# Designs tried in a protein design chat: VH-VL binders against N-acetylmuramate alpha-1-phosphate uridylyltransferase (murU). Part 7

Target 1, 242 residues: N-acetylmuramate alpha-1-phosphate uridylyltransferase (murU), of Caulobacter vibrioides (q9a2m1)
Amino acid sequence: MSQAPKIAMVLAAGLGTRMRPLTNDRPKALVEVAGKALIDHMLDRLVAASVETAVVNVHYFADLVEAHLRAREAKGLAPRIVISDERVQALETGGGIKHALALLGEGPVFVANIDSIWIEHAGAAVDAVAAAWDPERMDVCLMLASTTESLGFHDTGDVFLSADGLVRFKDAGEIAPLVYVGVHICKPEITADGPDGPFSLLPLWKRLAADGRVCGVAPEGLWMHVGDPQAKLAAEARLAEA

## First folded at step 17 (VH-VL; from q1 with heavy chain N54D)

Design u4
Fold by ESMFold2, fold request of step 20:
Structure u4 (fold): chain C 242 residues (1-242), chain A 119 residues (1-119), chain B 106 residues (1-106)
Amino acid sequence: as target 1 above (242 residues)
Amino acid sequence: EVQLVQSGAEVKKPGESLRISCKGSGYTFTEYYMHWVRQAPGQGLEWMGGINPDSGGTGYNQKFKGRVTISADKSISTAYLQWSSLKASDTAMYYCARDWGSREYFDYWGQGTLVTVSS
Amino acid sequence: AIQLTQSPSSLSASVGDRVTITCSATSYVQYMHWYLQKPGQSPQLLIYDASNRATGVPDRFSGSGSGTDFTLKISRVEAEDVGVYYCQQYHSYPLTFGQGTKVEIK
């Protein structure tokens, strides 16, 4: 039987330019929503899914991210933290995973952005992704949300999902019902043959999807992309009214 | 190195058919979406629709749906915009523009094809 | 459809001037991009995702903003910066452009 990953890659290296002025003096990962840093919202969700170690990449205000995470550990909070240092060059999503391969070890990992907040309506969403993971059938399993149950995401969507959980990426100008909400499981070695330096996961995902190797789940809930100050305020309002 | 080369200017009469082309080079043609953008004389830019050249899947601005057909031949790295019956109001400059499929911005544009439809 | 209104519609600047162009959307947009169409040329990408300069774009161009209000700035305009500037949203289809801002160099 396949087992849920115990390791997560947490993507905290972004510049957060759309979040200005809130990110003029701090990284986006440390912007607060409802009194809690974005990275802490995500780490708490991953811990609830039994993640033991988070590999966190850092770039913009890297020392602040690292200090925050060490303070979290000093309070006795899981998970264990390993830093993937990208201070020299931001590597984007694919490059960041490739750079961290030795830290991620063997086997599948969660990969999580820090800028999604959600309210669950039926069970733990991260657990639903883990329950769907099957390395014989897939190389990637995406956490998805309906565009009608999401805020702060474009309303055109990203993907379609078949009855058996296969992902198809939308074509040009097509409206799809589901968006990727920033959490997935993957075999991190899918990045190994990528270019050195910065690259995005998206072209790799499209190639894998063409081979039937990308799956997804769409747990019920309300999903919020916290991409800018207006989105932060909207997310706080919804959390207060949940 | 990336280059989008469009077919030459056209002078047509209302009711005639027309197909214009956009050939991509310097990149893997099937890895990017291709869009068509019109610019009527003295006017701004207007998105018409796009195609995934790999799948052939298309999406249209409703204003142009049923008026034009977008297609591609990936074997020759070429996208097409086609009218079955031109109107005088189709007089415009038409650009192809490349989109890698995320955040939908157009990083390279063709030189434009001027289509003049007059009776 | 999301409508984008640019301000000003036109302006005349001297070489070395600072130029500011705004783009206001009728509703929230996740992504905003900027293009320059020089006289007799195709549009060219300047800024994507509000603030990222496209490859080869000089650092005198900068973008900012989020939500419904976005700004393009040219810190010291050069003669070659003449043309029409357009913003473009991606949040909803159809993709839409602003009406344009014509920049003339006097």
Scores: ipSAE 0.805, ipTM 0.911, lowest interface PAE 1.1, mean pLDDT 94
Fold by OpenDDE, look of step 17:
Structure u4 (fold): chain C 242 residues (1-242), chain A 119 residues (1-119), chain B 106 residues (1-106)
Amino acid sequence: as target 1 above (242 residues)
Amino acid sequence: EVQLVQSGAEVKKPGESLRISCKGSGYTFTEYYMHWVRQAPGQGLEWMGGINPDSGGTGYNQKFKGRVTISADKSISTAYLQWSSLKASDTAMYYCARDWGSREYFDYWGQGTLVTVSS
Amino acid sequence: AIQLTQSPSSLSASVGDRVTITCSATSYVQYMHWYLQKPGQSPQLLIYDASNRATGVPDRFSGSGSGTDFTLKISRVEAEDVGVYYCQQYHSYPLTFGQGTKVEIK
């Protein structure tokens, strides 16, 4: 088994428009869920998985995000923070990774959305992704959850997972049992040939999946997408019960 | 420039079969899903189903499942909607619409095909 | 199926007026989109994912909302904005549209 990545790309450059009015005066990354900022929830999970460095892209209220992260470091909390500055333009998921290629270095990296919170039922979910990672076999390894064990995600699902770990994206109008929950491992250089400016990883994933280069793992747990105020409240309620 | 060009208007009788077409151009046809949406006279929009032109995989609104067939020929970048037996209630404007592939919004639409079914 | 109800069903405005259209869903919706169908034309995408303007859409159009309640606003309506506006959800199948809001100019 290959070693788990030590570097993570943390995607925090979104506008968070659906989180209004909570994002009227702050970025989505700094919205608190159960008394902790969304970005800190994710960073804590990454540190628990032995991530040493987090590359964080910033755009909307970038200065607040940076100040928060510097304060975190000043308290002696890991991981080491490297800022990927997208103040000029938000570049979405693919564009953000491409923009940060020099910061991410060589080798596989974690990629994490800040709006994903989960409760683990059978061990560390991030470790499960790391354990499944095989750079000879795959270019992307997705963390997945059952649509019946997730909150705040669309009910249509995203993908199917074969017994040998291969991911198939659903066809138009097809219902899939699994949804992508905002964490994966990838070879960041897969974004190098993407267009200039903002672009999504999804078309790239679909092409790679067609070549059998996208795999996934669906650890047990409850995954919550915090994309709006209602989803935030639902997540807090579930966390309080845990 | 992305374009979706649909086949011409059809006048049919109940019980007849029909296939209408939608040709995509200006983009990689197999990388985007194609959907069909109908609009009865004076009514709103109704999603019928969609297809992955690459795999041929389809999904349907249950309301139309078994009554219509969605297909595609990727060699000529064309999607199809067909009936084996038309009904008068099938009278409507039919649109093909491209799905960007995420969050399933339709960023490009055909000009529509009017299908009239009457005795 | 998720039902979408738009309000109002129709309205008449003067050029330069502010127009507000709402779309209410029977249950939670992760993604909401808006279309305009001008008279005698095909629908065209206006807003995707609640608040993002499609390419070529003027900035007088804006979208907001989440959960079950969504809003489309026109800050200063123009004659070319006449038509029927539709919201559309992507959360569960079948995909569904609102009943439409007809916008006319006085």
Scores: ipSAE 0.855, ipTM 0.928, lowest interface PAE 0.5, mean pLDDT 96
Fold by OpenDDE, fold request of step 20:
Structure u4 (fold): chain C 242 residues (1-242), chain A 119 residues (1-119), chain B 106 residues (1-106)
Amino acid sequence: as target 1 above (242 residues)
Amino acid sequence: EVQLVQSGAEVKKPGESLRISCKGSGYTFTEYYMHWVRQAPGQGLEWMGGINPDSGGTGYNQKFKGRVTISADKSISTAYLQWSSLKASDTAMYYCARDWGSREYFDYWGQGTLVTVSS
Amino acid sequence: AIQLTQSPSSLSASVGDRVTITCSATSYVQYMHWYLQKPGQSPQLLIYDASNRATGVPDRFSGSGSGTDFTLKISRVEAEDVGVYYCQQYHSYPLTFGQGTKVEIK
């Protein structure tokens, strides 16, 4: 019902340690999967969802990431790129958003991890998240996938999803059917009260979920986490079959 | 400073019931999951299960499910592990360990509770 | 259950030596962690998520790896590093540990 966000936070500041040796000379964001950089896979998905601006945090090999993104713009490719500079310190997911609050503006934003690639089976997955977004009802809307329809994610899952779209995070030792696949919509100001250093969104999400303010959608598709060389190869194999 | 303080050593006989405790301090008890890990004498570590102290939700290693109960009293920041009927094979050091519920690593551990079960 | 096998099961090193411990999983593991249990003490977290040092852990400790193969390294082992090292996976339940690697100093 509400208009989809036009701005996205693209998280590209990670060290990508698990992607070694591929990240010995480049950031994870620039590792290619099926001939395209991970960050470009995500940016293309965001553009397809009518995102106009991408705020990208940079840390590890920041100059390479920035140069790549500027080159992308020079080719006339959307979206507009705004750099959130984390060269001093990587701030993780929550810290990164908080750090970029002035860049993100006052409205809801997409948040996207660059290490998520997926094959869509029933329309655009990002659009499904946008369609589910309701700022009156929720502060966060998670893109979710079945653990049986995802690769490279932990089998324990993360959350349960009610019929009305409410997210419940699993308890200790509990197996959940759905996993967060690295894309969501949020009101970025929810990070404002976090510490000034690095912090994860997860504790914040759990608090919000307890208040019924976290929702989710699980569109049909195959989601692949590309966090290491093995996962990369697996993703490429699946993409080749599609 | 985060601390997990466990109850004292126990000497029990087979068939007896037992509840051991783990009290957390120095942090918000309800915001972190608590797990129990045992270590038989001279052996490695074995995960038993965990609890969300806020909701009371629990999960167990199937090996121990039905034989042990994990619980918590958040009003006193205490987690519990209990047996209705101990076996000699339950002889072990039992650790409570804190997890912040993301990637389930244990950043803080109790000092351990030695449970000895013998006839 | 995912089984973790550490290698070696035990080793003896001299102070200043480089120590390498491996952990092999029977299947893919998204998250691997490492602990040290010093003699007579509780386990303590060394490395989380394969390569991140826990608070207070000296930089002589490092972790690496992905998928099914993970490695813990001590660049210059010290006397205080004596104990049993464990890898632990978070990918599927039950959570599991390696059998441990006992590190002694000559």
Scores: ipSAE 0.886, ipTM 0.940, lowest interface PAE 0.5, mean pLDDT 96
Fold by ESMFold2, look of step 18:
Parts: sequence; C-alpha cells; structure tokens
Structure u4 (fold): chain C 242 residues (1-242), chain A 119 residues (1-119), chain B 106 residues (1-106)
Amino acid sequence: as target 1 above (242 residues)
Amino acid sequence: EVQLVQSGAEVKKPGESLRISCKGSGYTFTEYYMHWVRQAPGQGLEWMGGINPDSGGTGYNQKFKGRVTISADKSISTAYLQWSSLKASDTAMYYCARDWGSREYFDYWGQGTLVTVSS
Amino acid sequence: AIQLTQSPSSLSASVGDRVTITCSATSYVQYMHWYLQKPGQSPQLLIYDASNRATGVPDRFSGSGSGTDFTLKISRVEAEDVGVYYCQQYHSYPLTFGQGTKVEIK
C-alpha cells in the first residue's frame, strides 16, 4: 500500500488549437519547450514522484503521440505507458477519466495536463499534492498556484483555500488568489455516473467542494501555462533564467 | 431547450427605481452563472457584472458598482438587475447572459429589456 | 482594464466573399470569444476560446489567434451573416468586448 498514487492519467487528447501553427503538424503534447516535448516535461515530474504507470489519452495525431511514447520506453525511460484511445471522439477531462476507468484500476490516481511547466522554489510540487492526499477527507486534491506567481493563466483566479486546505470555487466576477495548474489527485470513480461522452470535471468538482470533499495545496514556485506560441516563448525565456 | 426570458420594456423618469428580471429554463439554474450586459443605443456591449445563483455571490464591473444591484431567487430560477435611482444615461438595452463558469463565455442570451429613462 | 480593438470597424461584402475580422488586445489574453448580433436580435455565441464553434454555427466560420491578436474569418459570406461581430476577453475583470465590426451585405 502507498500514500502516493503510482498511476497517473495524462491528458494528451486536446486539439491544441491556440498553439497553431505549431500544432498544424503535431499534437500539443509534442510541442517542445526548451528542447523537450510538453508531455515529457510532465512525465518526468510524475516519475520523480514515483509514478510507475501513465495512462495517456490520445485523439489528435494519436499515432504520433503513441510513437513518441513508445520511443521513450525504448530508451528505458519510466513510466510504463498505457494508451486510452479516444480517436473516435475527444471526451474532455471527465469523459476521458471515465473512459479509462478499467485502465486506471482501484485507488486514487494523479491526473495531469501536459501544458503546465513550473520552476520549483521549495521542494517538489507533485510530492506536495501527494502529501496532502487523504481519502478519508477528500475526493480531489488540486495543485494550485498564486495568480501572482503564474504566467499564461488568467489573473482572476479559480479558487480560495481555507487554512484547513478546503477549496471554494470563486463566484461570478469574483477575483480569487489561486489558479488550478493542471495536476490533481482524485478518486477516478467520481466520474462513473457521468455521461458516456465528453464532459468536464468542473461541475463535479463544484458539487464535491460544496460537500467539503475538494482540497488543494499551493506549493511555492513559478507556474507557466503553455497554451499558445507566445506562452511557449515566455516559458523558454524563464527556464533559461533559472 | 435553454431559454432566458426577460421582463418587458420599461419607460421611466430619472430618479425612479427599477428592477428587471431574467428567468432561466431548460437547465439547472444554480449550476450556471448569470451575467448582465448593457448596450446603449447605437453602441457596443458592456459587461456589468454577474452572480452565482447558488451562493448569491456577485461581482461587478467597477463602472456600475454602487449604481446597480444584481441578485437572484433560485427558487424561481430568476436573476435580477436593479437600480435605486435611474439616470438618463441608463437608457439602454440590458441582456442577461448565461456562463457555465469556465472560460467566461456567454452561451445563451436573453431577448433583452429596453429601458428608456427620460424627463 | 484590457481594451479590445477590432478591425475593420465596418465592412461591406458581397455574398460569397471571404471576410476577415481582427481583434487586438492591449495585453495578453488567455481566452477570447466571438459573438454575432444580427439586426434586431440579441448577441449569440459564435466562437469560444479562439477557435471552437458554438452549437449550430456553420463551418464557414472559423477563429484563430492567441495572446494579443485574434482573427475571425467567414470563408463564404451569406446574406444571413449581416450584423455586428464582437470579440470578448476573459483574462482580467472587467470582462470587455471589442467595439464591434459591422458587416453589411451589398
């Protein structure tokens, strides 16, 4: 038994339309930042947190994503890769997790976007999320960043965090101090009652938060949402300064 | 089908109070934010503010803060925009618009309420 | 507040023309959306998050761009496309709209 999840769902099925023209001939997951594909940045972070298996969903340029990941395995790099095939229809985050339930197995998992990059100032951020995970208290634990320590994210924020680590989602037109940066731990079965097609986790998170079942941590660092070509260049510049 | 139905046109004098309404149907009202958008005659669109109907929490464009009150009654799936004292410059079309709470785009709009304020 | 400037402010097109409308922001914008307000109607969502067509929007409409510069294109204008097009940002409050681009069909 382990406190930290050994399995991660890695979300690589997006069209990456804001990243065009860089995504005209490749999926967003394979766009490079400082010479390394976005998916490899995230996989390396997950491996450093002892993740053993990544379930990676695929859709846009799915064959290229799969080939890249098999080449990574051929070089002997962790983690083991399992493909969750969404070639017929992109399912969004909630639908993707539900579709992958049999692959994810029992127990909590990490869920990670591929488009966040960060510089750590005090310890490993993924480990901080795992350290906060307590399945008796929560169904979801979010990795958060201060809006003042982030680039490429909207400046209105997403959530407030209580002293006890409970998440409250902001109201309409409200400014919140923290933004979700694309990594969380959840009990994947929270998606089981969702529709069989595409759906977002956000309505589910809001219901769970109202019941006190969503927590989060805000590790210190600089967080960069690599959502478009300008953001890619900005992230490269900041990585070169670090 | 999602519908946002607003109250009828109003003709008022400066200094009068007014409350206009927006009733949502065809969806779970408390799962979406509701916003108000103003369009002065012959002009573009201005965001005024919004409300989370579930919590009652609001946020305002600073330009309109203190001039209007946004509220909702979730038991009847209705949002409101209210003035305590109208000015002639409040003459405009007012739209309610639904926001599912991510990326802040307005996927459904009411038909508009024309408010005319004249001496 | 983030100001959005649309170009052109107005245009006149023939049916079948290709139309391009731009929206420039004073600073970086994470999310940009587009609306069409047909004559005498309320606005309706056309494109969200730069490039995603809303439900029921024909494929002759496309959006692109990121950062500070965004584009809406109509590949073959139809008579029903007349109206005022608005961009709208979400990055900072207040939410803001562009000044509008009036499209007339000649």
Scores: ipSAE 0.798, ipTM 0.907, lowest interface PAE 1.1, mean pLDDT 93

